# VH-VL binders against Peptidoglycan synthesis regulatory protein ReoY 2 (reoY2), part 5

Target 1, 183 residues: Peptidoglycan synthesis regulatory protein ReoY 2 (reoY2), of Halalkalibacterium halodurans (q9k656)
Amino acid sequence: MGKWVSVAEKRQFLKWFLTQQLKRKDAKRILEYLLQHYHLLEQVMFTEEIRGRERTLVISTLQSDEPGFAFYLYRRKIEDPIRALGELQANPADPIYLILHFHGKAQNHQYLQMLDSESREYIKRFKQFQAYKEETDSLIEAVLIENEKKMLLQQIDEALDLKDERRFKDLVKKLQELDRRSS

## First folded at step 6 (VH-VL)

Design v11 (from v1 with heavy chain T97R; framework fv_pimurutamab)
Fold by ESMFold2-Fast, scan of step 6:
Structure v11 (fold): chain C 183 residues (1-183), chain A 121 residues (1-121), chain B 107 residues (1-107)
Amino acid sequence: as target 1 above (183 residues)
Amino acid sequence: EVQLVESGGGLVQPGGSLRLSCAASGFTVSSNYVHWVRQAPGKGLEWLGVIYSEGSTDYGNEFTSRFTISRDNAKNSLYLQMNSLRAEDTAVYYCARDKYSGSYYGEFDYWGQGTMVTVSS
Amino acid sequence: EIVLTQSPATLSLSPGERATLSCRASQSVSSYIHWYQQKPGQAPRLLIKDASNRATGIPARFSGSGSGTDFTLTISSLEPEDFAVYYCQQYSNWPLTFGGGTKVEIK
């Protein structure tokens, strides 16, 4: 069972999406065609996976790292949006799967509501992965700062034992700078 | 039983503002698309705009700057805020439910009785 | 936007007669046409959906047909309650549009 999304909800989202800058400007013509024809929008389903048996359109904005355009059709890949539009016009009753790549899609509630359950789970996992990575990177930075402090304290103790006044003053200055940056 | 009841119509001067209400019963407004349609005296039906189930709105090009559709889920009601009214805005204003089946748009299965707005000096 | 042209503007008929109403679209709308009935002083009522399917509670004397650009609403034998204005509406293209209406009146 696919996600049941009204034509009007799809239209509203695609109308917004068309305000974005696309990597392939001619792909805009495909989206404009879909917007003008409710019967085609009825066949559109939003997804995050290329489907082997169904037509899958991939369209990306300039801010995405993904390729700008691809149309997958029964194991073939069409890279020309105009050729893809011709195929959509020839077979209007067949399902159309649409993958959109754009900045902030994982936080875009309207987009997430239109995805099937498998695609929603993928995005949820991606959000969890990003949160984990962000926290892990922060923890690594904190550990590195504390290790540097520990090393400086050990070196200060050594300088005191050796009565090296110059080294002592240099190390204390470095420790003070590190403490200032960590606050 | 599904019912829509409009209110708030009346006489207003050109350049004035008016807020119409549409009270729904028998269904939840946030579960359906709901539209505003108007009809000038002796004329045909004209689609004005829609509020989608997720809460965003869309309007006919003529209406975009002067009309705003909103809803209050707690009151199960819709509103149409009309600003900078003109004589040609004189009409009966209807709210109409779109059947939310997830794949269709524009099937107005239930209509309110309408509320008359007259814009005249 | 898609323009829907209804003809004739007025049909003058007697009870028991057959009424045939036309709706023509400026470009193909497939079968994405609904028909509404509006009686004086009342809100419109959904009559036929998707060109040919009667809405709930609509009598069998009402039928719809057509596809592409040409659509027809037929009332096989007019009852007194059927004298009203009839509107077609398309949902193939945004924005939603209605025809100008056909008034079925007593001769």
Scores: ipSAE 0.007, ipTM 0.515, lowest interface PAE 10.0, mean pLDDT 84

Design v12 (from v1 with heavy chain S31Y; framework fv_pimurutamab)
Fold by ESMFold2-Fast, scan of step 6:
Structure v12 (fold): chain C 183 residues (1-183), chain A 121 residues (1-121), chain B 107 residues (1-107)
Amino acid sequence: as target 1 above (183 residues)
Amino acid sequence: EVQLVESGGGLVQPGGSLRLSCAASGFTVSYNYVHWVRQAPGKGLEWLGVIYSEGSTDYGNEFTSRFTISRDNAKNSLYLQMNSLRAEDTAVYYCATDKYSGSYYGEFDYWGQGTMVTVSS
Amino acid sequence: EIVLTQSPATLSLSPGERATLSCRASQSVSSYIHWYQQKPGQAPRLLIKDASNRATGIPARFSGSGSGTDFTLTISSLEPEDFAVYYCQQYSNWPLTFGGGTKVEIK
């Protein structure tokens, strides 16, 4: 059971989104049409996943790396916003899934609260994955640095045993540089 | 019946400011997307920016910091505030809109007559 | 931004001749191109919308064609009043941009 999102909440968010610069200028016509037609906004569901059997609109801002516009319906991909608008007008009672790509989306609480239950769970898992990846990357780096220090220390001990002053001096310098980078 | 009339142009010193007006009749500006377009003498058309039906604005990249578009719904009028003017801003300034309220087609069915801004010492 | 390149810059012709004007986009604009006519001392006038649709009141001698990156405005037989500057404009991507114009002048 997901959270119910009022038409007023959707309208307020879309009005804000329209202040952003879109990659596809004519996609603003679709969003304006939705804002002007209450019955269509009732059918809009915010999502993060393309649904090939449902109507899925994808709209992106200039700051996003995603494609500017796409409309998916029954495995068809429509790239013309005007043609997509015609399809929405022809079938006003059917659900419309809306994917919006913009800078800071994963941290935008207003947007996240409007997502369907499946998309909400996806974002939760994605955030957990990012945190895990950052921790794992940090641990790998720490282990590699520690192993290099261990090898340098062993080589320094060998240089001391062999009384090789030049090698000792070079190895100590390398150890200092590594210590500086790891702080 | 639909008419746009620009005013406020004139001679301005470099570094100066000027506010242009665009008075609308025969339609309601708050229902339309209204644009500002300029044309330097003997040169081509250049899009400056737009005010959308809900009141937000967009500008061409070089105009964002120096130019501001606004409207007064009670006076059914648009404005272009121009600051830090340069010789390169010398141009005829037009306001323009489509003929359907609340529709964005990116087409300019209606244009004002233009108002000349000259930036010179 | 999308750059529109119009060619030729100047087209010198006589009344009764056919004029063909080109507009090329730096990336695809689908069919989201409008054409305008501007006579000396006047504001521009919308001629063709969405690449190929004549605006209201525009004579049949004006036609537009093209899609993607290559667009053409054709005047089948020039009348004296057709000698003017013509601009293409795209509304596919922000910001809106105009071409540099083609001046159709009397030979």
Scores: ipSAE 0.006, ipTM 0.452, lowest interface PAE 15.5, mean pLDDT 81

Design v5 (from v1 with heavy chain S53K, light chain D50Y; framework fv_pimurutamab)
Fold by ESMFold2-Fast, scan of step 6:
Structure v5 (fold): chain C 183 residues (1-183), chain A 121 residues (1-121), chain B 107 residues (1-107)
Amino acid sequence: as target 1 above (183 residues)
Amino acid sequence: EVQLVESGGGLVQPGGSLRLSCAASGFTVSSNYVHWVRQAPGKGLEWLGVIYKEGSTDYGNEFTSRFTISRDNAKNSLYLQMNSLRAEDTAVYYCATDKYSGSYYGEFDYWGQGTMVTVSS
Amino acid sequence: EIVLTQSPATLSLSPGERATLSCRASQSVSSYIHWYQQKPGQAPRLLIKYASNRATGIPARFSGSGSGTDFTLTISSLEPEDFAVYYCQQYSNWPLTFGGGTKVEIK
C-alpha cells in the first residue's frame, strides 16, 4: 500500500543495504534471493510494522538494537532464514512486507520514500516523540532544579534559625551555582 | 496469439542516435515484462535491458548510460532509444517477452523478427 | 554476472546422429537455464525451459538435463531442420546472460 515503488528503486536500495554488516549472516541469502528474482521484488513492500495477515520479514544490521532476523507468517514466527526462504519460494505471488533496521534509518531519504503511508506516519510520530522527549527531559530538568532550589532555600532558612553562619554561606554558594546552571 | 514487430533500424553514423520500436499484439505491454536483446553479426545473444510491468526499467551495466527503454501503452508499443552509437553497437535488435506477466521466469516465449542497426561511417 | 560457457563451439554431425551440447555456469543457477534454437536469418526459438521442460510444440527428440552449474541439451536423432545454433540462458541472477552458442552443422 501507500506510495508506489518501482522494482528498480527497491533493487538499488537493497544492493546498498547488503553492503552493511547484518546481525544474521544467513539472512543475506534471503535478500540476495529477492534481488535475483524480480517477481518477488514486485511483491515486496517496505514497512515499519509487523503485518498480522501478510508475510513480514525483519532484517537488522549489526549497529541496530533490533533482533537480527525474524519472519512472521500469520500467527507463526520463523527465526531460521533458510526456512523463511523456503516459504518465500513456495508462495511467490503473495505480498512480502520487509522491515529493515539500520543506523540512520529515520534520516535516510531513499528508505523513507519507499515506506507505505502507515509506516511514514509511524516514522513521523516517532520523530515527534523524540522531539517531545527531548523537550520533556528539558522541562523535567527545570523542575528538578526548581525543587533543588526550594530545598536549598528551606535549608538556608534552617541555617539562619540555628545561626549556623558556615552552613549558611555554603548553601548560598550552592544556590548561586544552581542559578548559573539553570540560565 | 502474441506477436512482436521491431522497426526503426538502419544505417547511422558513429556518435548518432536512433530509436527502435517494438509493436505488440495479442497481449498488453503494460501487463508484461518486455526485454531488448541484441546480436552482433556472427556473434551470440546479449541482453540489454527490461521494462517491468509497472513501467520501471533495468539495464545491463554496459548499456545504462546510452540506452533508454520506454513504452506507449496507448499504442501498445515499446521503444529503445540509443544514443552515442559506436561501431560495436552494430547488431540485430530483438524485443522479447515472457508468456506469463509478473513472472520472474525470464523465458522468452515470444521474439520479434529483429531489426538491423548498422553503425558505420 | 554469471558467465555461461557452451561447448563445443561447433559440432559437425550427420542426420540421424545424437547431438549432446554442454552449458556450464560460473556459479550455481539451480535449474534456471533455458535453451534456444536459432536458424540463419531467424529470431531465436525457445526449446527447453527450467533445464528439462520442453516448450510448447517442441519435438520429443529434444531433451534437457542438469542442475547447479552443469547443463546438457540432447537431440536424440538429428533431423535436417535441427542444424542450427543453440544458446543457453540463465535467469538465476541479474543481469540475464546467454552462453556463446554451439553451432550444430552438417558433415
Scores: ipSAE 0.007, ipTM 0.523, lowest interface PAE 9.9, mean pLDDT 83

Design v6 (from v1 with heavy chain V50I; framework fv_pimurutamab)
Fold by ESMFold2-Fast, scan of step 6:
Structure v6 (fold): chain C 183 residues (1-183), chain A 121 residues (1-121), chain B 107 residues (1-107)
Amino acid sequence: as target 1 above (183 residues)
Amino acid sequence: EVQLVESGGGLVQPGGSLRLSCAASGFTVSSNYVHWVRQAPGKGLEWLGIIYSEGSTDYGNEFTSRFTISRDNAKNSLYLQMNSLRAEDTAVYYCATDKYSGSYYGEFDYWGQGTMVTVSS
Amino acid sequence: EIVLTQSPATLSLSPGERATLSCRASQSVSSYIHWYQQKPGQAPRLLIKDASNRATGIPARFSGSGSGTDFTLTISSLEPEDFAVYYCQQYSNWPLTFGGGTKVEIK
C-alpha cells in the first residue's frame, strides 16, 4: 500500500467521525480499535467501492440512509462487528478499505481528499447526480405549485360567478401564500 | 542490537529554545515509530509525541505549539525542537521506539539513556 | 485524556516478600495497559504487555492481571534487583498516558 494519506490525517478525521452517532453502536469499537492501533491505521484506505478480494468495512451514521454496518472479505458479507474486529486483528498487515457514510459526505473536503482517485471520480459523479436530482425535484415541485395555482384560479373564478365573498377571500389568500413559496 | 542515544540537553533560560537529537542504530527510523517521552525530577513519565514510519507527526495537546518532532533519514536520527521553554519543562527527555509485535503496539521496547534539560534563570 | 492512578505511592518490603501494585484508570482501557520498571539513573524497561503478557526476557515472578479500569502488577518473591519504580501506561486512547508510579523500596 502507498503512503499517500498520512496516519495523522486519518487519525484526525476518524476522531471527528466518532463524534457522530452511528447506526450500529457496536461498530464504534472497530473504529476505536483502528484509532488505537496505528499499525492498522497505516493499512487503512478510504474508498467508496467494496473491494471483492480485500477487506472492506462499511460504517454509517444515523443520518445516512445506508446500512449501518457491513464487513466484506473474499466476497463474503459479515454483519457482526465483533467477528469483523477479530478478522482485522488476525491479519494486521493486509489492507483495510473503509467506506464511511454520513450526511454531507460529498461536500466534506477533508474526507474527499483522503479517497483514492477512483473513489473521487465516483463522488464527482454522485455529486452531479445529486445536483440533477435536486434540480429535477425543484422542477417537480414547481409543476405541482403551478397546477395548484391553476386549480385555485379556477375556484376563484367560480367563487366570483357564485358571488361567494368568503370563499373568494380564502382562495385569494391561498394563492398569495403559494406565490410567496414559489419565489 | 537496537540503540538510541539522545544528546543536546543542558541549561536554558525561560523563553529559550533547544534542539534535542536522538541517534538510532540497529534499526531504520523511517521503518519504525519513534516517540519522545519526558520525566520531570521525581515525577512520572509524560508522552510528548510520535513520528510515524511515513513521517507524519502527532503530539499531546499541550505540546503542539511549542515542540516539533522531525527526522533525517540519511543520518538515521530524530530531533525534538523545543521553543518558549518554561521552568516546568525541566525534565529528562527520552526517545523511545515501538514496533509491531503481534497485536501489541504503543509498547516502548527500546529507550535511549535520556538527556537532561534544565530550564532556569 | 485518561488518568492512571497508581497505588500505593511507596511500598517498603524485604527480599522474598510479595509485591502487589495497583493501577486504576479514570475510564475503561479494556486490556490496553503496559507496565515498565525504572531503576535510578536508568531509562524504563518494558515488563508486561497488554495487561498480562510478559515481555521478552522478563522473569516469571512478574505477572500482570486486570481489565477495564483495575490492573495489578504482582512480583511473587522480590529479588534485590526488583527494588525500583514501576509505571503503568495505557494505549486505549490518545494521548498515551502513564501512571504516577509506585516505588518499591527495601526495608
Scores: ipSAE 0.262, ipTM 0.657, lowest interface PAE 4.2, mean pLDDT 85

Design v7 (from v1 with heavy chain S103D; framework fv_pimurutamab)
Fold by ESMFold2-Fast, scan of step 6:
Structure v7 (fold): chain C 183 residues (1-183), chain A 121 residues (1-121), chain B 107 residues (1-107)
Amino acid sequence: as target 1 above (183 residues)
Amino acid sequence: EVQLVESGGGLVQPGGSLRLSCAASGFTVSSNYVHWVRQAPGKGLEWLGVIYSEGSTDYGNEFTSRFTISRDNAKNSLYLQMNSLRAEDTAVYYCATDKYSGDYYGEFDYWGQGTMVTVSS
Amino acid sequence: EIVLTQSPATLSLSPGERATLSCRASQSVSSYIHWYQQKPGQAPRLLIKDASNRATGIPARFSGSGSGTDFTLTISSLEPEDFAVYYCQQYSNWPLTFGGGTKVEIK
């Protein structure tokens, strides 16, 4: 069951978000407007997806790779924050879906707790996927290291059979370096 | 007519506690954002905090540890619990609310008459 | 927080004179300034909202102007009931803050 996000929680987060540098400086006016109009802030829902039949406001910080600003309304995309602000002022009673892009979003506990249930599940799965990928990459590297050790051991045995002291010494050094990196 | 009436002020010793009340009529506190604002004798106005319609609260930075806003919907009343009071908390305390029109503009349209709190030994 | 500086602290004027009150913000508040009037022993009363919009029932002699960081409240011709303290308030950034006030008193 999802948790209600209070106006106080939304306000505290948006206050913090406004300390970040936005890609579109004029987008700050929209967030300030929401903060000054508590009724509108009550209608704000944090999400990670554009809602085609709902108003969706997208704002990004300077460090994000996402576009700085977009406001989706029905079939239209409004890219001018001032024009978008005018629409919010004209229709204050309608819900507002808010997508915020900023550095460290996936690790920001306050933000993640405010997301709708579908968005929270997506982020959770994404984090699990990243963890699995990192673990899988580590296992692949371990297998490659093990295979190289097996080849070195075979070559060491061969050097011993051939009584090649210099090659034996060099191969043992390589094996020791590889052991150092895998421990 | 919208009215707010504060009560509970008085003399309290430093380190003491006091609870102020704000009785509302002409509107429902659970449908509005209601604020507390204080004013020290001969000084300016200072915003203390707010309780939102859904019941969550926010405070000015200096008030979060010692002051708590609450309400009783059945009594249509707001409260300010004040703890660890200091001489600088001596002030008239007002409750105030915006006129609800479906679009809050952050203006204080309605104020109570205020209740005086004196923190002195 | 945003600091609002009101000047002068006191204006000593006679009835019929023009009063000009200043409110300066430590950073831009756009037009998100309200003005209040407070008489001795009374709660504040909303005069001007959003820098320039007169509240309901407020006489035409009161007007507000300005944007950004510099705001002015003007009383074109003082009436006896206008001698009071005036406060500006911003709601551009949390927390909400008030200016220190300007007292308009009889000369």
Scores: ipSAE 0.008, ipTM 0.514, lowest interface PAE 10.8, mean pLDDT 83

Design v8 (from v1 with heavy chain S103H, light chain S30D; framework fv_pimurutamab)
Fold by ESMFold2-Fast, scan of step 6:
Structure v8 (fold): chain C 183 residues (1-183), chain A 121 residues (1-121), chain B 107 residues (1-107)
Amino acid sequence: as target 1 above (183 residues)
Amino acid sequence: EVQLVESGGGLVQPGGSLRLSCAASGFTVSSNYVHWVRQAPGKGLEWLGVIYSEGSTDYGNEFTSRFTISRDNAKNSLYLQMNSLRAEDTAVYYCATDKYSGHYYGEFDYWGQGTMVTVSS
Amino acid sequence: EIVLTQSPATLSLSPGERATLSCRASQSVDSYIHWYQQKPGQAPRLLIKDASNRATGIPARFSGSGSGTDFTLTISSLEPEDFAVYYCQQYSNWPLTFGGGTKVEIK
């Protein structure tokens, strides 16, 4: 279920959000409409999940990698902000779920406080997933470096057996570079 | 019929505090937005603040540190706590209801008759 | 905040004359303007909603028009009870603001 968030908190955050550069400039009109109609702000809930049976607005800033605009309703996807605004005006009493994408969202304490508990848990899990992926990638690289060193040592031994001085020097340089990277 | 009745006004000294009341009948304060608006003698109207149906509040910037809006749902009443009063706060204070119609808000359909606050020594 | 400038400050007219009152916003408020009438010793009364819609019980002689930054309240033929102060108010931006008022007085 959602967290209780005051209209004042929602208004202040959306005013700040509108100072950011949006991917879809015409999506700005929808947020301005919500700010002008406080009874609609009472119906707004901040979330990180698209609600298939509820009205869900997705708006993104230029710094975000997410799509700039989408409006979801009953499994439909509306990509025109003006059409979405018309739908909001036609059904003012229905809940509105709002997903905002912007740089630094996971570290924005004001935004996180406005999210429902499920959305806060999703972000926490996403952070944990990112951290785990970073750790896993680091371990894979360490293993690949170790395997490369073993291969280079074998090739160095072969160059010594064949008395190939140029190849020996080249392989030693490569080994020294890997040693620097593994330190 | 919707009615708002203000009370609690009077003469107070500079630096003093005063609490105004607004008693509502014909509607439930927890279901509506209720505003405070003031008017200095011979001057125009000035919006002071609002309490939303869910209970949160907002104020004009000049009022945030000295004025607090609250309500008592059981008494169906609204309050304005006024602290550190100055001569400039001398005014008639009105409560007014924001009639939610699904399309418009901030339209003050119903006003109390006002209560006069005079700040002087 | 949005500043609403009402002009003239005072309008001196006789019964039967047309009154035209102006309200100008420092930035666009679309149509999010209300008009109020206030008589001496009384609370304000809502006249016009959303720039042009008469409130319940308001006589047909009152009309509102305009959009963006320029709004007008017109009283087609003044009755004795119409001599009062009139205020415009915007709800487009936070905080809510009122104009300074126009006093319509008997000449």
Scores: ipSAE 0.007, ipTM 0.505, lowest interface PAE 11.2, mean pLDDT 83

Design v9 (from q2 with heavy chain S103Y, light chain R91S; framework fv_pimurutamab)
Fold by ESMFold2-Fast, scan of step 6:
Structure v9 (fold): chain C 183 residues (1-183), chain A 121 residues (1-121), chain B 107 residues (1-107)
Amino acid sequence: as target 1 above (183 residues)
Amino acid sequence: EVQLVESGGGLVQPGGSLRLSCAASGFTVSSNYVHWVRQAPGKGLEWLGVIYSEGSTDYGNEFTSRFTISRDNAKNSLYLQMNSLRAEDTAVYYCATDKYSGYYYGEFDYWGQGTMVTVSS
Amino acid sequence: EIVLTQSPATLSLSPGERATLSCRASQSVSSYIHWYQQKPGQAPRLLIKDASNRATGIPARFSGSGSGTDFTLTISSLEPEDFAVYYCQQSSNWPLTFGGGTKVEIK
């Protein structure tokens, strides 16, 4: 998957990504290095999972809750971007997996199309869960509003039966406000 | 065995357009990175852009708006479309490729003989 | 972009002399410097790739060296066919760039 993403596409996306504010300023130097070295961009693959057998860079923007920087190599974790840059320079032919965390990532179609199949499945499932939760919450709210309207209508009928004009007028106002809120 | 032959050069008026061709033999253009490089009379070499094996393109900063690289895999040829030509575009235009399939690209093992483009009124 | 500065612009020497050509990069290019020879009316020819690796068919008198920002092309003993223009080129950074060239001419 990652193998079929063009160098031009990777360069264009990383150039845009660098317009964002990163949590770790030194991590910008690694991305600039990748942008300036075409041979390394060929080895870059976008992913959402740390790869146990390959080099994995994790870089996050200020708006992300994720850690700002990490570089994984087998079972080792490097947290200093400058040390990570040295490791990349030593092995330019080896694959580089890149995980980027930024606001709106799940809705960024350019980013999503560059991901490997496993990473795309995780994001797709996350989107499906978000949509399901939003739909379920909307249905619950609609049911609660409808139930409140039914209770108000019952109370209005009771006020009419008791000839309580003040209560009738107050309940009608509450029903009108609820109708406006449900729009 | 590997050969590149440019064609399509000539005299063109300022503001005009011209399309150059580069015919490849001995290798497949869709399996290699192929570049365009130009050289103004008595001046040095200037990299214009590249078409990668997968078909995407990149250009030097000054060429992105006026120059377009494309290829025809069936004809094993690449093209350089040049628009809004200026006197400073007068140069010999070369197509060039490396020996390898797309890794460690950027050194040019094979060059065409060049085609001369003159932009003058 | 990376600027490559070649010096001298012109080198006047006699056959049999050693030629030393310099190429300096405005920032580090690691070892991704390549050298080309261009004779009048001809396309450039690759001489040295990745700073020090001689291309196929290139005579042993041509050698390259250097690291980081400072690179040298050496011709140990000039032959008549070596009088030409020489260009350095970097492939480390986008966009690819060439030096201004050094003309090696007969004294």
Scores: ipSAE 0.008, ipTM 0.516, lowest interface PAE 10.7, mean pLDDT 83

Design w1 (from q5 with light chain R91Y; framework fv_pimurutamab)
Fold by ESMFold2-Fast, scan of step 6:
Parts: C-alpha cells; sequence; structure tokens
Structure w1 (fold): chain C 183 residues (1-183), chain A 121 residues (1-121), chain B 107 residues (1-107)
C-alpha cells in the first residue's frame, strides 16, 4: 500500500468530510456505509489518481469544480452512487481507492496524512515543479515529510508488536532517510 | 510510565449533571485517542465514546445527546460532561487509551482505576 | 451494532486445568477481536489483541484463536491469579462493543 493509515484516522477524516456540502448528496450513503464497516475501511486507500484495474470512488464537494460522483470499475464508469454501493457490497475484500475533491485539500493536514505513497509522490513532484515558479509550495513538502514520519512510527510500532524483525529494520531505515531529508 | 487517573465521581440525583476528569501522565493527550468506558455494578463493559487526536469526538448511539467529551491540552487532561443523568447511568467510569499515538483503534493498553458515579435520590 | 455473545457465562474449574472461553459475533468481525481480563475492584487488562497476539507482559499460558464469527480464549493451565472475568471486544464495526463476559471461578 505504501502508507498505512489507521481506521480511526480514516473514520475521523470521513466524518469531517461528511459535514461538507457534496455535489451529489446521495454519495453520502456510500461514505456512511464505509464508516459502519471497519473491515471495509481497512481496504480504503486515499489517492489522487483513478486506478484502471481497482475500484475507484470519486466524491466531490460543492465548492470543487470536479464532477460530483463517479465509481470506476475495470474501466467502466458508474455514476449512480446507490448502484456503486451495491457493487461495493458484492466485493468486500477487494481494495477501494477513494478520491476526494474539496476546497483547500492541498493544505489539509488530515487529508495529506491519508494519501497513498504513489499519490503523495505525485503531489510532491508536482508541487516541487510548481515551487520552481511559486514560493508557497514549500509548506506542502514539510507537511508530507512529517506525515510520512508519523506513519512510519505507527508501522514500526506494529512491526515491534508482531515481532517482525525484517520489517522493523526496513522501516527504521526509511525513517532515518526521512529524517535526513527533513534535517 | 503511562498513567491515567479519573476523578469527579460521586452521588447525583436523577436529572442532575456531573463532570468527570481524567488526568494523563507519561503521554500527551492531544497525540492520542482517549476513550471513555463504563461498567454498571456487577455488569459488563460498555464503550461510551472517544476523543481523537484531532479533537473530534464519537459516541455510542445512547450517549450522543447527554454526554460530551473534551480535553484541556495545557492540563494534559480530558473530561466527560454528563447531563440528564438516570439511574441506568450508575457505573464506574474509566478512561482508556491505546499504547501508541494514533496507531490503533480500540486497543486499550492503559486504563485508569475508574471513578464511581451513583445516580440515586 | 455487532453483538458479542460470550459462553459460558460462568466457568467453574480448578487450578491446573485448561480453560476455554468462547466469543461469538452476530456478524463477521474478521480477526478484529481483543480480549481483556478483569479482577474484582480493578480496571480491565488487555490480554490478547487481533484475535491471537498476546499483549506485552502477558504469560504464554494465554492464547487466542478464531476468525469470522467464532473466537476462543484459552488458558492452558490455570494459575490462582487467573480466576477473573474475561471480556471480548470487537472493533470491526462502529460502535465498539464488548461481550457480556465469562467469569472463571474456583470449583
Amino acid sequence: as target 1 above (183 residues)
Amino acid sequence: EVQLVESGGGLVQPGGSLRLSCAASGFTVSSNYVHWVRQAPGKGLEWLGVIYSSGSTDYGNEFTSRFTISRDNAKNSLYLQMNSLRAEDTAVYYCATDKYSGSYYGEFDYWGQGTMVTVSS
Amino acid sequence: EIVLTQSPATLSLSPGERATLSCRASQSVSSYIHWYQQKPGQAPRLLIKDASNRATGIPARFSGSGSGTDFTLTISSLEPEDFAVYYCQQYSNWPLTFGGGTKVEIK
């Protein structure tokens, strides 16, 4: 996955997101369903790109200029949230990629914490490129580094609890590499 | 090293209010998910609610209208405000937290000793 | 909400015997079950996390198993300090719920 977000963190963010005005109000039912099912939330990965072979849910707030709702499945596009919920219920063990569009997401600390590693790398590279022209993007990199450290510390704790020596050593090296980048 | 100490319990009349405190040491409350769990005399454990590291809260369905969880970061403490108390709210109230900040939900490594709330005339 | 049913309500055994405690969920909880021990006048103590992983400092005689809807806590050979009430807890679905408890008492 590249970034392991606790179910509690996902639930906390999605509850906040549900306080926003959605372009498609019936899309709230999908998020509410996910909130009621811990095992499904474990399968949820926050991302910025549509995954061709995996299930990808796109939900947008009213303030966003993005489409309000789409569910992508094997290159098919489902635009009815209730129908999408049915497909989701049929395959509870499969990964679910979630793209959320809302105003200010690039500066939203909680959102950045939950992005998968591929999406964080994409945003970092994109923002680093923009920073060549604009000075204000340095804040995004600082937030992403701190979020990566937090996630690595959580993963290190899990490796210690599971007595997974190899994973512990690998994660500690990654944490040290992030520390070098931030120092 | 990690310790939680509840206080504020006592005797309250039905319809009354009471505020419980949970003082934390050995960790920072604002960095952890801290839960309230209650236990009626001779009965089992019942999850009441949680305050997340962000300050957001969640409650069991029965508690949303009468109970409020809050924290004071400067005092490294959390609180449970209880309103419109009923005889059924008579219980020992515990605060509990996970071993690692934000790393796991509902894995209660650390518990306070509890504070007894008795709702009776 | 998910209901956890623990059985038996009371288990009467002698020191040295094996204790087997059951926890059954009304819906699948995968492996998202924790077990706690509570002695009279004390706060609960985490024993087993995620169905089968012993918590820090928990003796090897305690073990957990199961997945889906059926879970078991086993104490291989009861010590005097093991006579207590045991609770299972799920975190698969919100809200968090506990079982009714199993009291392990001296025969």
Scores: ipSAE 0.007, ipTM 0.502, lowest interface PAE 11.5, mean pLDDT 81

